# Ledger of designs, part 11: VH-VL binders against q8ixk2r445to577

Target 1, 133 residues: q8ixk2r445to577
Amino acid sequence: FFGMLQNKGLTDYCFDYNPPDENQIVGHQVILYLCHGMGQNQFFEYTSQKEIRYNTHQPEGCIAVEAGMDTLIMHLCEETAPENQKFILQEDGSLFHEQSKKCVQAARKESSDSFVPLLRDCTNSDHQKWFFK

## First folded at step 8 (VH-VL)

Design xf5
Fold by OpenDDE, look of step 9:
Structure xf5 (fold): chain C 133 residues (1-133), chain A 120 residues (1-120), chain B 107 residues (1-107)
Amino acid sequence: as target 1 above (133 residues)
Amino acid sequence: EVTLKESGPALVKPTQTLTLTCTFSGFSLSTHGVGVGWIRQPPGKALEWLANIYWRDSKYYNPSLKNRLTISKDTSKNQVVLTMTNMDPVDTATYYCARIPYGDYEFDYWGQGTMVTVSS
Amino acid sequence: DIQMTQSPSSLSASVGDRVTITCLASQDISDFLAWYQQKPGKAPKLLIYDASRLESGVPSRFSGSGSGTDYTLTISSLQPEDFATYYCQQHDNLPLTFGGGTKVEIK
């Protein structure tokens, strides 16, 4: 699967990543932004290694969860996907993080104009449902 | 200032189709993240959600009424239209349109509502 | 569909009283819960969203709390203009559903 990774509950919002330096793409948080499909910032790939890969830049980035965190951070992809980079996109649309045993949920930040994907306890929430478009 | 106003017939006969128009100002459905929903309330009863439409023309319907409902928008006129077929006396209610912020599911601004009575 | 059970259906209170209204969801709604105030002959007014976020312009005496399936609206000190019917609404899943309402009346 590849393309825009869109949320069901937060209508027409997609995974978005825009690093300050295109030559240094790691270390920043993945956010949610209006789906526009006009750039490379919203293009992701779900791989057979259970990665969510940001492959519009070299070297390629993979979404990871750092220890003790509930945010999604861009790391470099590895030949063998590390445990903190493994996700299961289930048939019901839920995006499950294997290591934390939590699901990715669209969430509002302190600012009402900003949204981010966060790890939360898995529920049947539409905000935890994702699909590629 | 955000405002919404419902318009349509106050009286509908059974089996007829109801057409309601929501005219709004202070915002636009061309604005990213904005939506408009319809909610109804029978006299003395609770609220029931009917349908949502968003700036990208994403549409959602209450499954219990989906086959009877159609929602559409005219961005240039700042209008949202709801049609409901095969009206029945049980559909008698005050019908509201309301704004949805940030692609969400809650309603932050409401119209005054329009009472629709279904009677022969 | 998610069922929202609101309690009590009605209560009597006096100005200055602390008022608490409860909403129980049939499943975990992940804090996606809104509260509305409705006065007779008027449209509902949004008070709280995301369980505890106060809508702009709403007095601070209104607050929302809870998690999972159980949520509460609190009016810390009831004012004359607060006598109305209050509704909860889950904004987590479609179809959107509302509670049965709580009428706050003058004692």
Scores: ipSAE 0.899, ipTM 0.952, lowest interface PAE 0.5, mean pLDDT 95
Fold by ESMFold2, look of step 9:
Structure xf5 (fold): chain C 133 residues (1-133), chain A 120 residues (1-120), chain B 107 residues (1-107)
Amino acid sequence: as target 1 above (133 residues)
Amino acid sequence: EVTLKESGPALVKPTQTLTLTCTFSGFSLSTHGVGVGWIRQPPGKALEWLANIYWRDSKYYNPSLKNRLTISKDTSKNQVVLTMTNMDPVDTATYYCARIPYGDYEFDYWGQGTMVTVSS
Amino acid sequence: DIQMTQSPSSLSASVGDRVTITCLASQDISDFLAWYQQKPGKAPKLLIYDASRLESGVPSRFSGSGSGTDYTLTISSLQPEDFATYYCQQHDNLPLTFGGGTKVEIK
């Protein structure tokens, strides 16, 4: 799949990646922002290796979660996807992170009303359901 | 600053269609992420969610009432309209409109409510 | 549909008392829980969202806690203006559902 990865429970919010320097795309957190489809910050590819790729820039980025963490961070894609970069988009819309056994949830960032995707225990929450547009 | 006000008939006969208008100020449905919902409260009973509409015209309805409800907006007039068909005495309630500040489902500002009685 | 069960249905307490109201969801709602205060003849007022986040302008004596299916609203020192009915609402899944309410009377 390719497009904007949209949340069900947080209406009209999409994965967004806005690194402060477009030439240094590694190490920054993926956020949620109102879906607009303009520019290149909201376009991702879900690959056969179960990666979520940010490939509108070079080098290509893949979303990862480091062990023991709950934040989605951009890493460089590898030829064979490492386990911390594998996400299963299930038929019910849940986005399952294989290594941690947790699901991606839309959440408010601490002490603000901005939103980020975070790993949480899997539930049937609308906020844990995702789809491409 | 943010206000909402419901308007419509106080009395409706069974089988008729109820039309309620929410007129608001201090915000716009052109604002990204904003929505308006409708909730009702029968006398002495719990609140019941009816419908939501969001800034890009996404609409959601309570499935128990879906075939009876229509929600729409007029952004230029700062209005949201709820239509409910085939009214019955069990639909007697106070009807509220409320703002959703983000794309989520919580309601931060509510109107004063309007009491609608359904009787012959 | 997610069923929300509040308890107690009513309570009577003195000014200065600590008051606790509970809300039980029929399934895990992932902390997507709001609390509202409704005074007689008035519209509900949002107190808390995301289970524990205090809405702007709400007094700090109000707090929310809980996780999974069990949630609690606490008023640490009841004031005369806190006479009201309190409702929980899950904002996790459509259709949105509310608890039956808890009427708090100042004795």
Scores: ipSAE 0.564, ipTM 0.863, lowest interface PAE 2.1, mean pLDDT 91

## First folded at step 9 (VH-VL)

Design gb13
Fold by OpenDDE, fold request of step 13:
Parts: C-alpha cells; sequence; structure tokens
Structure gb13 (fold): chain C 133 residues (1-133), chain A 119 residues (1-119), chain B 112 residues (1-112)
C-alpha cells in the first residue's frame, strides 16, 4: 500500500512530513495535515516488513517510536526493520505499533489547533482507523 | 545474477530529446531503486535522479527537474530516462544503477549509454 | 546538496605502494541510531562503469580484495590500498548516500 495515509475519524487529514532540511530528514515528528496529494510530504508506503516508509527521500525514511514516547518520529529505514519501526495495519483500519502495543490515533496537538498521530490505548474509535488513498 | 543492460549509443541535435532504456534482470525489479547517473567526457559522476519502480515515484536533481522524465515498465523490468531540450553539454555517458531502499551505495550499474549532442 | 571534497585529484604510485585517498563531506554522514556512515567508494576504469568497492564507509563489497579498506566517520573518510596491484590503476570516487547522492570529484591513480 502506498499514497496518502488518511484518517477515518478526522476527516480529510493525512500523515504529513516536511523536514526542515532535505539533507537531514530524521528526528522530526510526523504530523497530520489536510490531505492535498501534492508534493512529497504526504506520500507513504506500508510494506510487508511492517514499515511505514517515507518514499520521497533517499535513503527512505521509516516512522519509528522512540522509547518512552507517544509520538511518531522519522528515522532512516534499515535492512532489517527494528522493532520500534514495526506497525500492523489491521483489516479494521487500526494501525497497531507492535513494540508499544498501542494504536496510532489522530489527536489534537496540545495547546494547538493542529493535529498529530499519537500512540494511545487501542479503541474502536474512527480516529484510530487509517486507510491509503 | 544481477544485470542492467542499457540501450545503444545516441547522436542528437541540440533541442532534441533522447530516451535511454535500462533492462534489469536477476532480481525483483520493483524492490530496488533505479538511479540515473551521467558522466561528461573526462569529468566526474553526476546524479540525475531516481525512480522507485513499484510505485513509479520519481525524484530528480534540481539541475534536471524541468528536462528529465524517468519512467518504468514493470512487465519487462525496464527503466527509462528521457532528457529533453538537449544541449551540447549534455554530451555524456549515462548510467543506470541500482540501490537498496536503505542505502549501501549503487551495487550494480548498467554498461552506460553514450549520448552525443552536436550541431 | 551534500558536498563531497575528494583529494588528491590525481596521484602517481608504483606497484606495491600504500595509497590513501581522502574524502570530506560538508555534513556528517553518521546516523546516530545505527552508528553507520552512509559513505561508499567506487573504482572506475576507462570505458567501464563504476564498481562498488566499499559501503558503510568500511564494509567491502563482495569480491573486493582485502587490500582495499575504508575508514573514517562523520565527515572525514579514507580509502586505503595497502599494496597497489597493476589492476588497481583507475579513478576512484567517494559517494555519500545519507541524502540524495553526491560524488567526490574523483582521484585518478596513475602508474609512476
Amino acid sequence: as target 1 above (133 residues)
Amino acid sequence: QVQLVQSGAEVKKPGASVKVSCKASGYTFTDYYMHWVRQAPGQGLEWMGYIKPNSGYTKYHQNFQDRVTMTRDTSISTAYMELSRLRSDDTAVYYCARSKHYGSGFDYWGQGTTVTVSS
Amino acid sequence: DIVMSQSPSSLSASVGDRVTITCKSSQSLLYSSNNKNYLAWYQQKPGKSPKLLIYWASTRESGVPDRFSGSGSGTDFTLTISSLQPEDFATYYCQQYFSYPTFGQGTKLEIK
């Protein structure tokens, strides 16, 4: 699966990543932004290795969850996907992070009108359901 | 064994277009990136861009953004690079080269295609 | 773009000599999460395609003789040929793939 990764509950919002430096793409947080399908910011791929890859850069970026964090951070992909980069996109649309045993939820950023994907306890909320468009 | 076989030499006039092909074999074509690198006579290597064959996503170097088009035909494991509005300084050997999604350099290269642009 | 500065541009040596080529990057090529340097070395002979020698700064590609070695980290890297053989006279390039690929200017290794 590849393309825009859109949230079901937070209508018209997609995974978005826009690093401030194209020559240093790692270490920043993945956010949610209105789906526009333009440029390179919203193109992702879910692979058989359970990675969510940022395909618009070489080498590819892979979304990771760092220890003790609930945010999604961009790392570089590796030959063997590390445990903190493994996600399961379930049939029901839930996006499950294996290591933390939590689900990715569209959430409002603290003290902001912006939105971000955060790890939360898994529920039946549409805000935890995702699909590629 | 992995092989990248490119199309033959081209001679073009300024303003024309050239399309070079690169046929891959010996591996899963869609699992690797295909890059294009050129080398002017007596000069170094210049990266032009890449295509990810599974999705067709392309990234071009800024120097070629408005003139280069990279495509692929997955049914025949072939990548294409088209360069338009050719100039004399586009005279070079053009290479296709494979890379992994996580890096590790360009492990396999085509034999190169000589493109000569002259009036 | 990440700029790769390679030196020297040319050098002459004899069979059996120890040869060192240097490459500097405009920014660090070290990824802290895996402690790998995204740096490769290539050999190119006249009329031939480049050949990958070293990747991850110090890992030899399969089939590459052990007289070739890569070292360095961060922004400073070296390719060393411990004992030059007749078939080693060629042009060598460093390349970073930490971001969109860029190459050094090349080092032409000629016979003295």
Scores: ipSAE 0.887, ipTM 0.944, lowest interface PAE 0.5, mean pLDDT 96
Fold by ESMFold2, look of step 11:
Structure gb13 (fold): chain C 133 residues (1-133), chain A 119 residues (1-119), chain B 112 residues (1-112)
Amino acid sequence: as target 1 above (133 residues)
Amino acid sequence: QVQLVQSGAEVKKPGASVKVSCKASGYTFTDYYMHWVRQAPGQGLEWMGYIKPNSGYTKYHQNFQDRVTMTRDTSISTAYMELSRLRSDDTAVYYCARSKHYGSGFDYWGQGTTVTVSS
Amino acid sequence: DIVMSQSPSSLSASVGDRVTITCKSSQSLLYSSNNKNYLAWYQQKPGKSPKLLIYWASTRESGVPDRFSGSGSGTDFTLTISSLQPEDFATYYCQQYFSYPTFGQGTKLEIK
């Protein structure tokens, strides 16, 4: 799959990545932002290696979760996907992180009107359902 | 077996455009980035930009940004580079070359296309 | 752009000689998370396209003879040919792919 990765429950919000510098894509948090399809920030690819690739940079970025954390951050993709970069987009739309055994959920960032994807215990909530647009 | 086969040599006048093709075979065309690199006579290699064939996304070096267009046709596994408003210093051999999404050296190159711009 | 500087620009050597070509980048090419240096070496013969020799600074491309070796990390890299063969006289380029690609200016290796 290729496109904007949209949340079912938080309508019109998509994965968004806006690093401060084009050549410094590693280590920043993935956010949720109103879907717009403009520029480069909202285009991702889901691969047969279970990666979520940031496709507007070379080398490509791959979304990762570091051990013990619940935030989605950008790493560089590898030839073989590391375990912390593997997500299963299930038939029901849930986005399961294999290593942590948790699901990606749209969540409000503390003390703001901003939203981010975070790992949470898996539920059937529409805030844990995702699709490519 | 991986091959990149480019279109033939071109002779152009200043102000014209040139479009070079690069036909890929022996691999899944949409799984690799395609880069364009040129080499003026007796000079080194100059990266011009790339296209991601899957999405059509392009990135150009700023020296070419307003004159180059890179496209592809995935149905025939072919990438294209068009350079407009040609000048005599655009005389060079133009290469296509592929790379992997996670970053790699260019493991396969086209044979090169000589473009000569003379007034 | 990440600037790549090669040294020397040219050299002469005889069959059987050991030669070393250096390449310096304007910033580190090492990605700490995977400990890889995003650096490649190419060989180019007159009238031919470049041929990949080494990637990740020290890994030989398949089919490349083991007399070619790459070393270095961070900003300083070398290509070594341990015993020159007649087919090794060519121009050699380093290239970074940590960001959008840039090449060294080339090192022409000529027969003495």
Scores: ipSAE 0.594, ipTM 0.858, lowest interface PAE 1.4, mean pLDDT 92
Fold by ESMFold2, fold request of step 13:
Structure gb13 (fold): chain C 133 residues (1-133), chain A 119 residues (1-119), chain B 112 residues (1-112)
Amino acid sequence: as target 1 above (133 residues)
Amino acid sequence: QVQLVQSGAEVKKPGASVKVSCKASGYTFTDYYMHWVRQAPGQGLEWMGYIKPNSGYTKYHQNFQDRVTMTRDTSISTAYMELSRLRSDDTAVYYCARSKHYGSGFDYWGQGTTVTVSS
Amino acid sequence: DIVMSQSPSSLSASVGDRVTITCKSSQSLLYSSNNKNYLAWYQQKPGKSPKLLIYWASTRESGVPDRFSGSGSGTDFTLTISSLQPEDFATYYCQQYFSYPTFGQGTKLEIK
């Protein structure tokens, strides 16, 4: 699967990655932004290795959650996917982070009109359901 | 055995275009990035850009952005590099080389294609 | 661009000698999360394409003789050839792959 990764509950919002330096992609947070398909900020690949890859850069970026955190941060992909970079996109649309046993949820960033994906306890909320288009 | 086989030498006049092919065998073509690197006579190696064969996505070095086009045909496992508006200082050997998605050295290179630009 | 600087630009040596080639990058190539340096070394003989010798700064590519070794971290890297053989006279390049690739200018190793 590759394309724009869209939220079911927060309609017309997609994973978006816009690092301050387009050639230095590590360490910044993945956000949610209105789906537009312009440029390369919203193109991700979900792989059989359970990675969510940002592959408009070489080396490719892989989404990770650092220990004790709930934010999705860009790391470099590895030859063998580290445990903190493994996600399961389930048939019901839930996006499960294997190491933490939590699900990715669309959430409003505190005191702003911005949205971000965050790890939360898994529920049946449409804000925890994702699909590629 | 992994092999990258490039098209033959070319002689061009200034202002023309050249298209070099690189046929891959011995591995799954769409699993690796294909890079193009050139080397002018007596000079070092200069990275020109890459293509991701499964999506066709390309990234070009700014020095070539306005003159280079990289494409591929996945049905024949072949990558292409086209350089337009040739000048005499584009005279070089042009190589294809592959890398892994997570970053790696270039473990296999094509044999090189000599392009000579002269009037 | 990440600039890669090699030293020396050329050297002469005899079969059996130990040689050292250095490479410096304008930015750190160490990714702290995996503790790897995104640096490779290549050998290129006249009329031939480059051959990968070393990646991740110190890991030998399969089939590369153990007389070739890489060391260093961050911005400073070294290729060492412990006992030169006749087939080792070539030009050597370092290359970073932390971002889009850039190469050192090359070090030509000639027989004395």
Scores: ipSAE 0.570, ipTM 0.861, lowest interface PAE 1.8, mean pLDDT 92
Fold by ESMFold2, fold request of step 13:
Structure gb13 (fold): chain C 133 residues (1-133), chain A 119 residues (1-119), chain B 112 residues (1-112)
Amino acid sequence: as target 1 above (133 residues)
Amino acid sequence: QVQLVQSGAEVKKPGASVKVSCKASGYTFTDYYMHWVRQAPGQGLEWMGYIKPNSGYTKYHQNFQDRVTMTRDTSISTAYMELSRLRSDDTAVYYCARSKHYGSGFDYWGQGTTVTVSS
Amino acid sequence: DIVMSQSPSSLSASVGDRVTITCKSSQSLLYSSNNKNYLAWYQQKPGKSPKLLIYWASTRESGVPDRFSGSGSGTDFTLTISSLQPEDFATYYCQQYFSYPTFGQGTKLEIK
């Protein structure tokens, strides 16, 4: 799967990544933004290694969740996907983070009008359902 | 056996275009980025850009951005580089070379294609 | 662009000599999460395509003789050839792959 990764519950919002420049893609948080398909910010790839790749950059970025955190942060992809970069996109649309055993949920960013994907206990909420568009 | 085999040498006049091919074999073509690098006589290596073969996404160095087009045909595992509005200083050997998505050195290179631009 | 500066641009040496080629990056090539430097070295002989020697700054590619070694971290890197052999006279390039790739200008190693 590749394209824009959209939330079912928060309609018309997609994964978005806007690094400051092409030489600094590591360490920033993935956000949710209105789906538009313009530029490089909203194109991701889900791979057989269970990665969510930011693939309009070389080296490619891979979404990770650091130990004890609930935020999705950009790391560099590696030859073998590290455990904190492994997600399962289930048939029901849930996006399960294997290491933490939690699901990705669309949420309002703290103290902001913006939205972000965060790890939460898995539920049947449409805010935990994702699909490529 | 991994191989990158490029099209043959070309002689062109200023203002023309050239299209160089790079046929890959011995590996899964869509698993690797394909880069184009040129080398003028007696000069160093100059990166021109890359293509990601599975999506067709390209990135070009600014020096070539208005004149280069990189494409591929995944059904025959072949990448292409086309350079238009040729000038005499485009005379060079043009190489294709592959890299991994996670970043790597270029472990395999094509044999090079000599392009000569002369009046 | 991440600028790669090699030194020297050329040198003359004899069989058996130890030589050192340096490469300096305008930005750090070290990724702290995996502790790897995204730096490669290539050898190019006349009329041939470049050959990968070293990646991750210090890892020899398969088939590369032990006399080639890479070292350094961050912005400063070194290729060392201990006890030069006749087949080592060539041009050497460093290359970063922390972002879209760029090359040093090359170091030509010639027989003295």
Scores: ipSAE 0.564, ipTM 0.860, lowest interface PAE 1.8, mean pLDDT 92
Fold by OpenDDE, look of step 11:
Structure gb13 (fold): chain C 133 residues (1-133), chain A 119 residues (1-119), chain B 112 residues (1-112)
Amino acid sequence: as target 1 above (133 residues)
Amino acid sequence: QVQLVQSGAEVKKPGASVKVSCKASGYTFTDYYMHWVRQAPGQGLEWMGYIKPNSGYTKYHQNFQDRVTMTRDTSISTAYMELSRLRSDDTAVYYCARSKHYGSGFDYWGQGTTVTVSS
Amino acid sequence: DIVMSQSPSSLSASVGDRVTITCKSSQSLLYSSNNKNYLAWYQQKPGKSPKLLIYWASTRESGVPDRFSGSGSGTDFTLTISSLQPEDFATYYCQQYFSYPTFGQGTKLEIK
């Protein structure tokens, strides 16, 4: 699966990553932004290795969750996916992070009008449902 | 064994276009990026861009952004590089080369395609 | 672009000599999460395609003789040929793949 990764509950919002430096893509937070399908910011892939890859850079970026954090941070993909980069995209649309045992939820960023994907306890909320488009 | 076999030498006039092919075999075509690198006579290696064969996503170096088009045909494991509005300084050997998504260099290269641009 | 500065541009040596080529990057090629350096070395002979020698700065590609070695970390890297053989006279390039690939300008190793 690849393309825009769109949230069901937060209508018309997609995973978005726009690093300030194209030669240094790691270390920044993945956000949510209105789905537009333009450029390189919203193109992702869910792989058989359970990675969410940022396919618009080489080497590719892979979404990771750092210890003690609930945000999604861009790392580089590796030959063997590290545990903190493993996700399960379920048939019901839930995106489950194996290491933390939490689900990715579309949420409002604190003190902001922007939105971000955050790790939360798994629920049946549509804000935790995702699909590729 | 892994092989990248490129199309034959080309001679073009300034202003024309050239399309070079690179047929891959011996591995899963869609599992690797395909890069294009050129080398002018007596000069170094210059990265032009890449295509990811499974999705067709391309990234071009800014020096070629408006003149290069990279495509692929997954049914025949073949990548293509088209360069338009050719000029004399486009005279070079053009290579295709593969890499994994996580890097680790270009482990296999095509034999190269000589493109000569002259009036 | 990440700029790769290679030195020397050319050198002459004899069979049996120890040869060192250096490469400097404009930014660090070290990824902190895996502690790997995204740096490769290539050998190219006249009329032939480049051949991968070293990747991750110090890992030899399969089939590459052990007289070739890579070292360095961060921004400074070295390719060493411990004892030159006749077939080693060629042009060598460093390459970074931490981001969109860029090459050093090359080092032509000629027979003295």
Scores: ipSAE 0.855, ipTM 0.935, lowest interface PAE 0.6, mean pLDDT 95

